# Designs tried in a protein design chat: miniprotein binders against UPF0696 protein C11orf68 (C11orf68). Part 8

Target 1, 235 residues: UPF0696 protein C11orf68 (C11orf68), of Homo sapiens (Human) (q9h3h3)
Amino acid sequence: EDGFTAEHLAAEAMAADMDPWLVFDARTTPATELDAWLAKYPPSQVTRYGDPGSPNSEPVGWIAVYGQGYSPNSGDVQGLQAAWEALQTSGRPITPGTLRQLAITHHVLSGKWLMHLAPGFKLDHAWAGIARAVVEGQLQVAKVSPRAKEGGRQVICVYTDDFTDRLGVLEADSAIRAAGIKCLLTYKPDVYTYLGIYRANRWHLCPTLYESRFQLGGSARGSRVLDRANNVELT
Key: E = the ipSAE of ESMFold2; O = the ipSAE of OpenDDE; V2 = 0.75 times the mean of E and O plus 0.25 times the DockQ between their complexes.

## First folded at step 22 (miniprotein)

Design gZ (from gS with L35F; at its last look DockQ between E and O 0.77; V2 from the best seeds 0.00; counts 0 for: pae E 1.9 > 1.5)
Fold by OpenDDE base, look of step 22:
Structure gZ (fold): chain B 235 residues (1-235), chain A 80 residues (1-80)
Amino acid sequence: as target 1 above (235 residues)
Amino acid sequence: SEELIEKIEELLWKAYRLLWKAFYLGDPEAFREVFELIREAWELLREAEEKGDEELIEEAEELLKEAEELLEEIEKKLEE
């Protein structure tokens, strides 16, 4: 994907954030209802714009599951953006460390593991596994994109509260793997999204902080997490 | 040129900032109207980056000004 495609996709994601969400909230809904909800709204069948014959008649931005411990806190995103403008104007060197410090200062610490899957049984099964892990308290919150008209890949996002908490990021990876997901995972802090850092930029900032690959064979079966910033394996 | 790339990046950030302002208004229609102008500006900026065409950058900057003015009009209507 070229940089402009990434910007367009980010804007489409913002538009999706403004549309109605299909939410299972474990704080208010009994866990015993999850299977019926998953059967009613399989992400491979839920359509972005409520296409005829879909489970939804109205537009759906996201399908989400909130865990018992979920507390929405995005921090001071507006203050973060203003500080970023001031930094750009200052001509100071901008590094991943600079962004980390901005994120900490403005309490914009959320991040997400991302997986991209084609529409179908594998996606619905992966989503069901993640949704159960969220309801069981192994994960805090997750969302999945609805099916687009073009039939492109759908994304599952599994959030963590703090991208600077390496242990928490690794624990979420472990929980995703325990849910049976074996595809490539990428971890992205939300601070990069809020600052529009997803294309090639003059600072060479990479929005992907971690990559997780699952090894299927041998004595080393498990997740391998790479720190992209330092090019170091963490597991 | 490095200067052209820097100007494109500046305008891309301006565009993104306008989108976030529109997003914070919480009106899906307002957001869509602003987004369409920004999308057109992005297409011009992409072509400008590919061709090294400063005229396309100027046209994109005009669209972003239109988007900014539209956003200000929407903000006023939502405050009334």
Scores: ipSAE 0.568, ipTM 0.828, lowest interface PAE 0.8, mean pLDDT 89
Fold by ESMFold2, look of step 22:
Structure gZ (fold): chain B 235 residues (1-235), chain A 80 residues (1-80)
Amino acid sequence: as target 1 above (235 residues)
Amino acid sequence: SEELIEKIEELLWKAYRLLWKAFYLGDPEAFREVFELIREAWELLREAEEKGDEELIEEAEELLKEAEELLEEIEKKLEE
């Protein structure tokens, strides 16, 4: 009964955003240095607050890899939030199309594939594969949470630039699978995060746009992708 | 009952908006102070929704007023 709420998780992610990050930036760092960096900072050993025995002596909010083409652009988030507030008071119906249009209008188009893994070799191996894919240019940006003192699952986030570009989102899924990832992936557009819209919301919106399941021999990409809004398999 | 749910949702949005305002200040310690008040308010609002308890809604609203006042004080200091 003491499970994390979506709001608590979102706030902890924001707090982590504000703490120092451990970043491998391919724009300024040679790719040949990646393996040493990964060995020094495995996410199962990097701690949120710099516990004794950790590779980090200071707090770490996120561990991240920026690809060569990384160009951060979160869009007009404040304008998005203001428009959302106005819409809620307008009496107009709120639908998934409404959220999509708001995101387009305010250029808040990013989204992310998410995977949750327990600390250990599987997490570190998955992260290493994702990090290499980013440095090699198959993915653009990824981050992973450090280990919390109480333990628990950690999250790897793999970003895409435009959730309305279905083909681009599916290409990212394919690149994740090519990196050897077999766990469940879920895709969430950032617009839902900025507006605080979670699974249980009064508009019955579904913030998870896609699910991807690994399936040996099931598709050309090695995954089975479900469109959650239309309940349609895309593979 | 519908009015109670609408009030809870209104306060959830106000809480989230305050959290974002704290985030944009860029001060991690200030953010955590505001977050603690907001987290407690969120817990009260969820309990209020489960129980239909308007008194818990009022308690949550008081915490959000405290968070808003704290943010205003922090913003004033940063402008100095």
Scores: ipSAE 0.448, ipTM 0.762, lowest interface PAE 1.9, mean pLDDT 86
ESMFold2 (binder alone), look of step 22: mean pLDDT 81; pTM 0.774

Design ga (from gS with E10M; at its last look DockQ between E and O 0.70; V2 from the best seeds 0.65)
Fold by OpenDDE base, look of step 22:
Structure ga (fold): chain B 235 residues (1-235), chain A 80 residues (1-80)
Amino acid sequence: as target 1 above (235 residues)
Amino acid sequence: SEELIEKIEMLLWKAYRLLWKAFYLGDPEAFREVLELIREAWELLREAEEKGDEELIEEAEELLKEAEELLEEIEKKLEE
C-alpha cells in the first residue's frame, strides 16, 4: 500500500506543479506588499481547485515565495533519469552513495525541508514567517500546498540549493526555527523525487536525509538535526 | 513471486518515466490525459501484486503502451 500510495502522491504533486501558482516574487515585487499578499492568499483558505468562497476561483497548484537571490536551476534531470535507468539495467548495487554521485554528476542538487501542518491559523502563521524569511534573504524559496477538499494536512517546502552542503541545510533549519516554527522537519533531496524513490523502495533507500526536532525544554534550546543515513546528530 | 515483483517495479518505473515526459511537455491537458492512463495502470499493478495475477500485468502494460503512444502523438503536434 505504501508504494502505490507514494506513486499517487507523486503524481498529484506533479499535477499541482502543472496548475497555476500563486507567487510572490521578491525580485519584482516590493517587500512592503508581502503582508497584503499574505492576507489575500492565506494557505488555509486557498483551495486546490478554486472552490466557491475561496480567494482563488481557478485551480492553484502551489503558493510560493521567491527570494531576491532565487535562481531556478534543476540541473540535468533528464540525463539523471536516463543514467538511473541504465544503472537499474546494469544490475550494479544501488546505494545512497550511488544516488549522491548521480545527483552531483547531473547537477541535481536541490533539496527541501518539509513540514506538515493542519489547515488553520498555525499553518498561515508558519507560512507568513517563512515568507518573511524568504523576502528578507534568510531563505531562498519556499512553497506551500493549497487546502485540499478533505481538509488534510498542508505541506510547506523550504528549498536549499545543495543537499550535499550540510552547512547550507543546517542554516536553512536555523532560519526556519528563527521564523518561530517548532514542528518536526524532514529534509528530502529532489533527486529521490525525480527517480521515483519513495518509502519502501526495493533498494531500501531512505528519501529523508535529515530530521530536525525542536526542543522546548532543557539547557539547550534549539533544533536537533539528525543525519538519518549515518544516524548521527549534527547539532 | 520475485519475478512478478520485479516486473511490477519495472512497469512502475516506466509509468513514472512517462509521467515525467508528459510533464516536460508543459501542457496541462496532455499531462492529465497521460496521467489517467497511468493511474489505471497503477491500479492494475496494485491488484496484480495482491493477487499474483500476470494477466493484470499484461493489461497494465497495454495501458502504458497507450500512454506512450499518446505522448508521441502529443509531442508530434507540439513540434508542428
Scores: ipSAE 0.740, ipTM 0.901, lowest interface PAE 0.7, mean pLDDT 91
Fold by ESMFold2, look of step 22:
Structure ga (fold): chain B 235 residues (1-235), chain A 80 residues (1-80)
Amino acid sequence: as target 1 above (235 residues)
Amino acid sequence: SEELIEKIEMLLWKAYRLLWKAFYLGDPEAFREVLELIREAWELLREAEEKGDEELIEEAEELLKEAEELLEEIEKKLEE
């Protein structure tokens, strides 16, 4: 209900990034411990600020699972932001190709599949499936927001390392579906987040690159993926 | 399309850049202090957009200047 809702949500996500995370790191923790960890920290019960009765007594910004091969690399985000500012003052036109090239130049290539679910069993079950897929090597890294005091839907983010690698993005979608996820997924390159470019923006850019819809009796991959920027079905 | 809307968009980017600057300082308390000023500026910009009120844009710009000065003070402390 506040104006600039996207900006407020982005700021809270940044604040969450800075708070402690609850992390299952497959690089240092045996896979056999995952089920106990999931039972201790269901995302519907882990609270953002450590409410009474929560499994956590301190603030938690995110709950995350790192896969065996996870190697974090956000790229040159500050250089990206500086180049963007310079571009805006240069008078050159801003197009989707501009954003793609800027992301490539500064190596800000990560992106994420997103799903939004209400707190409860459906969310906890979906997260558990994603977490197992990460630990088993079908996905690389995922995070889920904790429960907010005001309630509302929570988000699961499943990262890929290169949004320009269409096959890699589609492989991640397939792995998400194989984990039993049937809800709508949207894919957003991180470059749009770092530049503060939302759905309603002056350049008419489309920050949602792909949408994935589950096909009950559909294609061999189990989902129908639409390229939203170019209006092309990929599956 | 209007000059007022273009000014608002410019200030929204400036606010967002200040938030990222605060984020890179790595101090959650400092980030939230800057965010408080920025949220107030966002509310003024929202109202300015609705009413076409340039005075509210100027008030928001003053809050962003205040946020920028706060960040500069914090940066100087960290250089010590």
Scores: ipSAE 0.636, ipTM 0.852, lowest interface PAE 1.1, mean pLDDT 88
ESMFold2 (binder alone), look of step 22: mean pLDDT 80; pTM 0.763
ESMFold2, look of step 25: ipSAE 0.571; ipTM 0.820
ESMFold2 (binder alone), look of step 25: mean pLDDT 80; pTM 0.762
OpenDDE base, look of step 25: ipSAE 0.701; ipTM 0.893

## First folded at step 23 (miniprotein)

Design gb (from ga with M10Y; at its last look DockQ between E and O 0.68; V2 from the best seeds 0.64)
Fold by ESMFold2, look of step 23:
Structure gb (fold): chain B 235 residues (1-235), chain A 80 residues (1-80)
Amino acid sequence: as target 1 above (235 residues)
Amino acid sequence: SEELIEKIEYLLWKAYRLLWKAFYLGDPEAFREVLELIREAWELLREAEEKGDEELIEEAEELLKEAEELLEEIEKKLEE
């Protein structure tokens, strides 16, 4: 029942993607309404399936904030998946460079910084900071999972539009830290999600491209960022 | 058998790709119908991996063909 847990979790995430989302869209909603919206829908109180007593009466898949400049990133996901299938049957070696080239060729370049927090004040406060950063234009788009029926940690996803643009990815990390976030962040390109590549995979690929750890001391108050693909500290 | 494990991994990918095809239809009920067959195939593949049983792999492959056929039927109805 637990042998292919990653596959089952991915399927549940896809089901959540298809359920209604609670969205604050800065492109159509005045920024002055954000604080009231955040107070009405704290992620620790919004329930996945609309439990009695929650602010939502119907299922919610995700809670999201779209920035003024948010433009949905289309990529050739079906072509990417077809090319990946062909490579798996070709006998040629598969490396991180292979995945990078596939993503570039098919324009599937988005990725996300991830953080996992328990329900409660810290989660709601972190989300509020991220949401403000999105509406103010420091970040493009973010989402947070609703409360699950059994509790457990929730995830905040902060998207960037091009994982190959290291400067852009690091700028998003900086904006997250400026919003007061001190927890561990990990970065995953969306190509790994579309290809179903998890930590335990037969090619020994590392779907976490970067780790960011908050760091104090002197003028080094930012992030200590590790490039997981090359095992190189960028700090 | 390394050959058997490679086939199991390939079928896990085929199932995941079918699930994405169902997702892009945009119909949550249709997605869940396809997912039921895919979950059953995943269970057979897990058991096949544990036992080294080629017959279970073939049964999982049959379920994936059924899921693909169901997806084609649903796609046809939605375009009507």
Scores: ipSAE 0.588, ipTM 0.832, lowest interface PAE 1.2, mean pLDDT 87
Fold by OpenDDE base, look of step 23:
Structure gb (fold): chain B 235 residues (1-235), chain A 80 residues (1-80)
Amino acid sequence: as target 1 above (235 residues)
Amino acid sequence: SEELIEKIEYLLWKAYRLLWKAFYLGDPEAFREVLELIREAWELLREAEEKGDEELIEEAEELLKEAEELLEEIEKKLEE
């Protein structure tokens, strides 16, 4: 992905955030209704713009599930952006440590595990597993992109409250794996999104902090999480 | 040229800032209008990078200025 492709994808994600969401909120809706909701709104069939014959007639930005412990807190994103602008003008070196410190200072600590799946049964099954894990309290919040017109891959995002909490990040990976998901996962802090730090950025910052691969065979079966910044395996 | 790349990077940064400003207004229609101008600017910047064409950069800068002006008009309307 070049810088321009990354910007376009970010813009599409922002546009999706502005459109209506299909939400299952476990704080207000009984867990017993989850299966019916999943059957009504399978992410492979929900369309971004409400195409004819889709479960949705109106545009849908995201399909989301909120857990019992979910509390929306994005921190001071505007203050973060202002501080980032000031930092760029200062001529000071920008490092992953700089971004981490900015994130901490402004309480912009959320991050997400990302998985990309083709539309179809595997996606819907993965989403159902994640949604159940959220409702059961193993995960706090997740969202999935609706089906695009072009039929590209859909993304499932599983959030954690603090990208600096390595244990919490690893626990979320474990919960995703327990839900039966075996594909590649990448972990991205939201601060990188808020600051426009995508792949091939001018600062050479990697927006992916962690990569999780699932090993299917042998005595070493399980998730292998790589710290990409340090090139160290954590599991 | 290094100068051309730096200008493109600056304009990409400006575009992104405008998108976030539009996002914070919370108006989906206003956001889409700003986004359309920014998308056009990004395509011009991409082509400019590929061709080394400074005229395309100037056109992109004009679109981003239009997006900025549009955003200011929207902000004013929302404050009334």
Scores: ipSAE 0.666, ipTM 0.889, lowest interface PAE 0.7, mean pLDDT 90
ESMFold2 (binder alone), look of step 23: mean pLDDT 80; pTM 0.757

Design gc (from ga with K14M; at its last read DockQ between E and O 0.80; V2 from the best seeds 0.78)
Fold by OpenDDE base, fold request of step 36:
Structure gc (fold): chain B 235 residues (1-235), chain A 80 residues (1-80)
Amino acid sequence: as target 1 above (235 residues)
Amino acid sequence: SEELIEKIEMLLWMAYRLLWKAFYLGDPEAFREVLELIREAWELLREAEEKGDEELIEEAEELLKEAEELLEEIEKKLEE
């Protein structure tokens, strides 16, 4: 990403997090209502600021689905941030291993598969598939960005509890693929978000740990997953 | 220079720290006010990185200090 684009996008995401969310919570809402909710709030039609004629009249930051097993736990983010500041001040070498250890120590282990799709039927269909997988317990939680600009891509985020659990990350990829999603997926731990590591830095820390590419007739997962840190195929 | 990069990274960290503090206050307007100053600082840091200009880094640092002060004022008002 050129210049500070990553930082600006991160700030916009934070601003979106502060606006009202359209949420389907499977813990409190019957699964039978999901189809009606999806029909009412298709992400390609929900607008970021509640444009005239949109399903929403007020700003919407995200559209989200919470699974039955969903429990929000970000860990000790403040402790993580303080430790990161101290580490930078110390002048000690910083590696991906360092960040992993910090994340473990502070229990900041969440991460997400990301997919970018153009507004339209394919996006809405992909979202419906993901939402169903969340409600059915194959995934824990997902969110999709509303339509911000005409022709702009929207992002679907599918979370996992632990980016250090390679099996769990791969299982989420499999569930996404089973939902019919064929686009490129990238996996990013939230620790990088909390520490503001979005772009190239002097430590060469890459916030993308995994990349998933759809593969026909290949692995049982229907994808090829690359460990970007080690440049090794996992599947 | 390595020194310039280190300073920029320190300021980037400061900016993110302020953003997260503002975020945790839960006031969208407060967040926007802080974010505006941080955006200005980021633009200066971008130019500083491109040009190798230390003066722009200093200006960015001043904006981030202003953002910190603003945040402290907001925090105080929200506690009243």
Scores: ipSAE 0.771, ipTM 0.915, lowest interface PAE 0.6, mean pLDDT 91
Fold by ESMFold2, fold request of step 36:
Structure gc (fold): chain B 235 residues (1-235), chain A 80 residues (1-80)
Amino acid sequence: as target 1 above (235 residues)
Amino acid sequence: SEELIEKIEMLLWMAYRLLWKAFYLGDPEAFREVLELIREAWELLREAEEKGDEELIEEAEELLKEAEELLEEIEKKLEE
């Protein structure tokens, strides 16, 4: 896709962030209510703008589940963005190391595993598995996009709190696989989103740090995780 | 040309700043109004890049300035 397509997609996600969310919050809602909630709001049927016949009559930006231990901390995002503007005028080279240092300095360390699935029962089944893993404490927080009018793939995002903590990122991958997810996963730090750095960006940076592929054969079943920066298999 | 690409990149940077400024206002309807102008500018910039057409860049810049004025008007109203 070209850079303009990525800009449009990123802006759609920003608009979704600002619309109402459908949230199951395990911190205030009993776990026994989860299955009924999942049945009421399957992501393949919840529509972005409240289409006739959908379970929602108003716009929904995201469907989300918060785990019992979820404690949000976005860090100093506005300070990060100010430093980014200053860097743009400085003439300093922009590298993956530059972005990592900005993220560390401003404590903007969150990131997410992403999976893209077509609307349907496979998507709803995958989401249900992830939601249960969050409520059971194996994952901290996840969200899924609602169905869009154009009928494209939907995205499930599973967050981790520190992209520099490789063990924590790999543990989240393992929990996703234990929930029965076999599709391709990609991992992206949130710092790239806050700085407007998407696929096909002018700095030629890759916002994907890791790829995870489910291993179907062999004596040890599990995921195969590739570090995109160093082209090194971690597993 | 190099000059054309530099102008496009400058306007993409302007769009980035306008989008985040609009986002931080916290008003979804205002954000959508600003975004519609920006999306139209992005489409003009895409065409300008493909065809090397500086007139389309000027049109995109006018849309982004309109988005900036709209955003400033909204900020002024919120302070009242």
Scores: ipSAE 0.801, ipTM 0.918, lowest interface PAE 0.7, mean pLDDT 90
ESMFold2, look of step 23: ipSAE 0.597; ipTM 0.850
ESMFold2 (binder alone), look of step 23: mean pLDDT 80; pTM 0.762
OpenDDE base, look of step 23: ipSAE 0.735; ipTM 0.901
ESMFold2, look of step 33: ipSAE 0.753; ipTM 0.903
ESMFold2 (binder alone), look of step 33: mean pLDDT 80; pTM 0.760
OpenDDE base, look of step 33: ipSAE 0.720; ipTM 0.899
ESMFold2, fold request of step 36: ipSAE 0.727, 0.623; ipTM 0.890, 0.858
ESMFold2 (binder alone), fold request of step 36: mean pLDDT 80, 79, 80; pTM 0.760, 0.751, 0.756
OpenDDE base, fold request of step 36: ipSAE 0.769, 0.764; ipTM 0.914, 0.912
ESMFold2, last read: ipSAE 0.789, 0.593, 0.738; ipTM 0.911, 0.851, 0.892
ESMFold2 (binder alone), last read: mean pLDDT 80, 80, 80; pTM 0.756, 0.757, 0.752
OpenDDE base, last read: ipSAE 0.771, 0.765, 0.765; ipTM 0.915, 0.913, 0.913

## First folded at step 24 (miniprotein; from ga with R46M)

Design gd (at its last look DockQ between E and O 0.72; V2 from the best seeds 0.57)
Fold by ESMFold2, look of step 24:
Structure gd (fold): chain B 235 residues (1-235), chain A 80 residues (1-80)
Amino acid sequence: as target 1 above (235 residues)
Amino acid sequence: SEELIEKIEMLLWKAYRLLWKAFYLGDPEAFREVLELIREAWELLMEAEEKGDEELIEEAEELLKEAEELLEEIEKKLEE
């Protein structure tokens, strides 16, 4: 309907990144304080803009948990973006391999598993499980969006530090499932976010690298993981 | 028509690059000011695509130049 919806959504995400975050940082906060923090800031009740009656009186962009071993490293994002610009003007073919090589060259290797849940107990329970997994060291860092003004699902993002390390990405999926998460998960390398590449892009690139489905293949805590870029099943 | 679409996509990338540049400055007010100009440019580009109107593309490009100049002024002030 309206053009450039993806661009508007990306700008809203950037605005959220710049607003204050509610952070539990296991590197500086004892793990024994986590449950009280989770009870104070359930994502279904923390509002994006600080509505009256919310736990927060000011805007909140994200609610996040940093694990004990979390070491942030965004890589050379500005160099990546400059190289992308040069590539677009060069007339050379743009393929999934091109994007992977740019990400490797500029060390922009992070990515994230995403899950979307409606506000309520299921969301708050899922977030609490993820947050505990992060503090206990099974995951490194996660964030969840606050409740929007009206309607809509919220997103939990569980980060991994290297999307080219397939084993590490699959281990994160397993840790998410062990925390009791049963919904659909999708994995997006951050390189696609930094380059503004969306589902219906002119290069036919697939920004969702993997999909994970619970219980496919008959495992009680297993996953069926599909490689979306190559349309092959990994499990 | 294909040339017009190609120009629109290049301007969309320029706008996105400016948004990231504003984001890395860490000044939410500056980001909001840049975003306002870019949203206006997006509306012009959408209309240009619908009507095949190259003059609207030129107007959008002028807004992006204004956003770039604003960002450069902010960068200078932050560096002192």
Scores: ipSAE 0.543, ipTM 0.829, lowest interface PAE 1.5, mean pLDDT 87
Fold by OpenDDE base, look of step 24:
Structure gd (fold): chain B 235 residues (1-235), chain A 80 residues (1-80)
Amino acid sequence: as target 1 above (235 residues)
Amino acid sequence: SEELIEKIEMLLWKAYRLLWKAFYLGDPEAFREVLELIREAWELLMEAEEKGDEELIEEAEELLKEAEELLEEIEKKLEE
C-alpha cells in the first residue's frame, strides 16, 4: 500500500468512527444481558450500511464493548499533530523514539491488538470471547468492524491504555489467548494513526510494534510475542 | 521535481489535519462534507505528482481552503 492508499483507508476508518456504533457498555448494562446482545448483533451479520435483512437498519461504523474500567481518553491529539508538523519543518531526524516521546508528551498512549478474520462463525465466536473478557474486566475495551458488502475480512481491535507499558501489552495478549483466539495478532499504537504514519511511509517507520503468534505444539504451547523494532522475542 | 513533491506532501498533511479537525468536531455530516473536499484534493495531488502539473496543485489548495472555511463555519455554529 502506497501512502495515498493508506490515507484513503484511514479516511474510511474515520468515516466509520463517525457513523453510529452498536455498543454494549458494561458500566450501565448488566453482564447478564451480554449473551442476548451478542446474539442480536453478531458481527458477521451486522452490515456497514444497514442492508435489508441485516440486524441493523441504519449504517454502523463499529460494534463495541466497554468494560467497567473504560475511560475514553485520547490525550492531546491536536497538540501532538502541531508538534509533529513543527518537527517535520525542522528537518530533524524522525525515529520511533521521536514518536514515542511525542506520544508521551501529549499523553497519546493508546494502542491496540488487531486480528483479521473472515466473516462467519469463527469471527462471531472470537468476538464473543473478547466481549466476555471485556465485561469480566480482563480487557478494557474492544471493537469489531461490521460486515462489508464485498465480504472482506473483518477486524477486531483490543485496546490497551499505554503502548509504552510492555507488561500491559503482554497481559492483553494473554487475555486474548485465554479467550480462545489463536490467530496472528499485530499491535499498533494509535499515535501512528493520528499522524498518518502507515506502511511504506517516507520515514520508514513501522506502525506495528509487536506481533503475537500462538504455538499449538507440546511444551512450546502458548503465545510468542515478537518486538518488531528490536527483532526480539519477549515470551 | 523534489520541490513539487515536498509541496504535495505538505498539502497531504494539511488535508489530513483538516480531516482530524472535522472528526473532533463530532458532527458526522460536517465530517462527510469535509471528507469529500479532501478526497477531491487528494485526487488532484496524486495526478499532479504523476504529471508534474502545478495547476492541479493550485486547484487542490483551493479545495483545502474551502474545507478549512467550512470547518470554521461549523465551529461557529457549534458554539451558538
Scores: ipSAE 0.504, ipTM 0.785, lowest interface PAE 1.1, mean pLDDT 89
ESMFold2 (binder alone), look of step 24: mean pLDDT 80; pTM 0.768

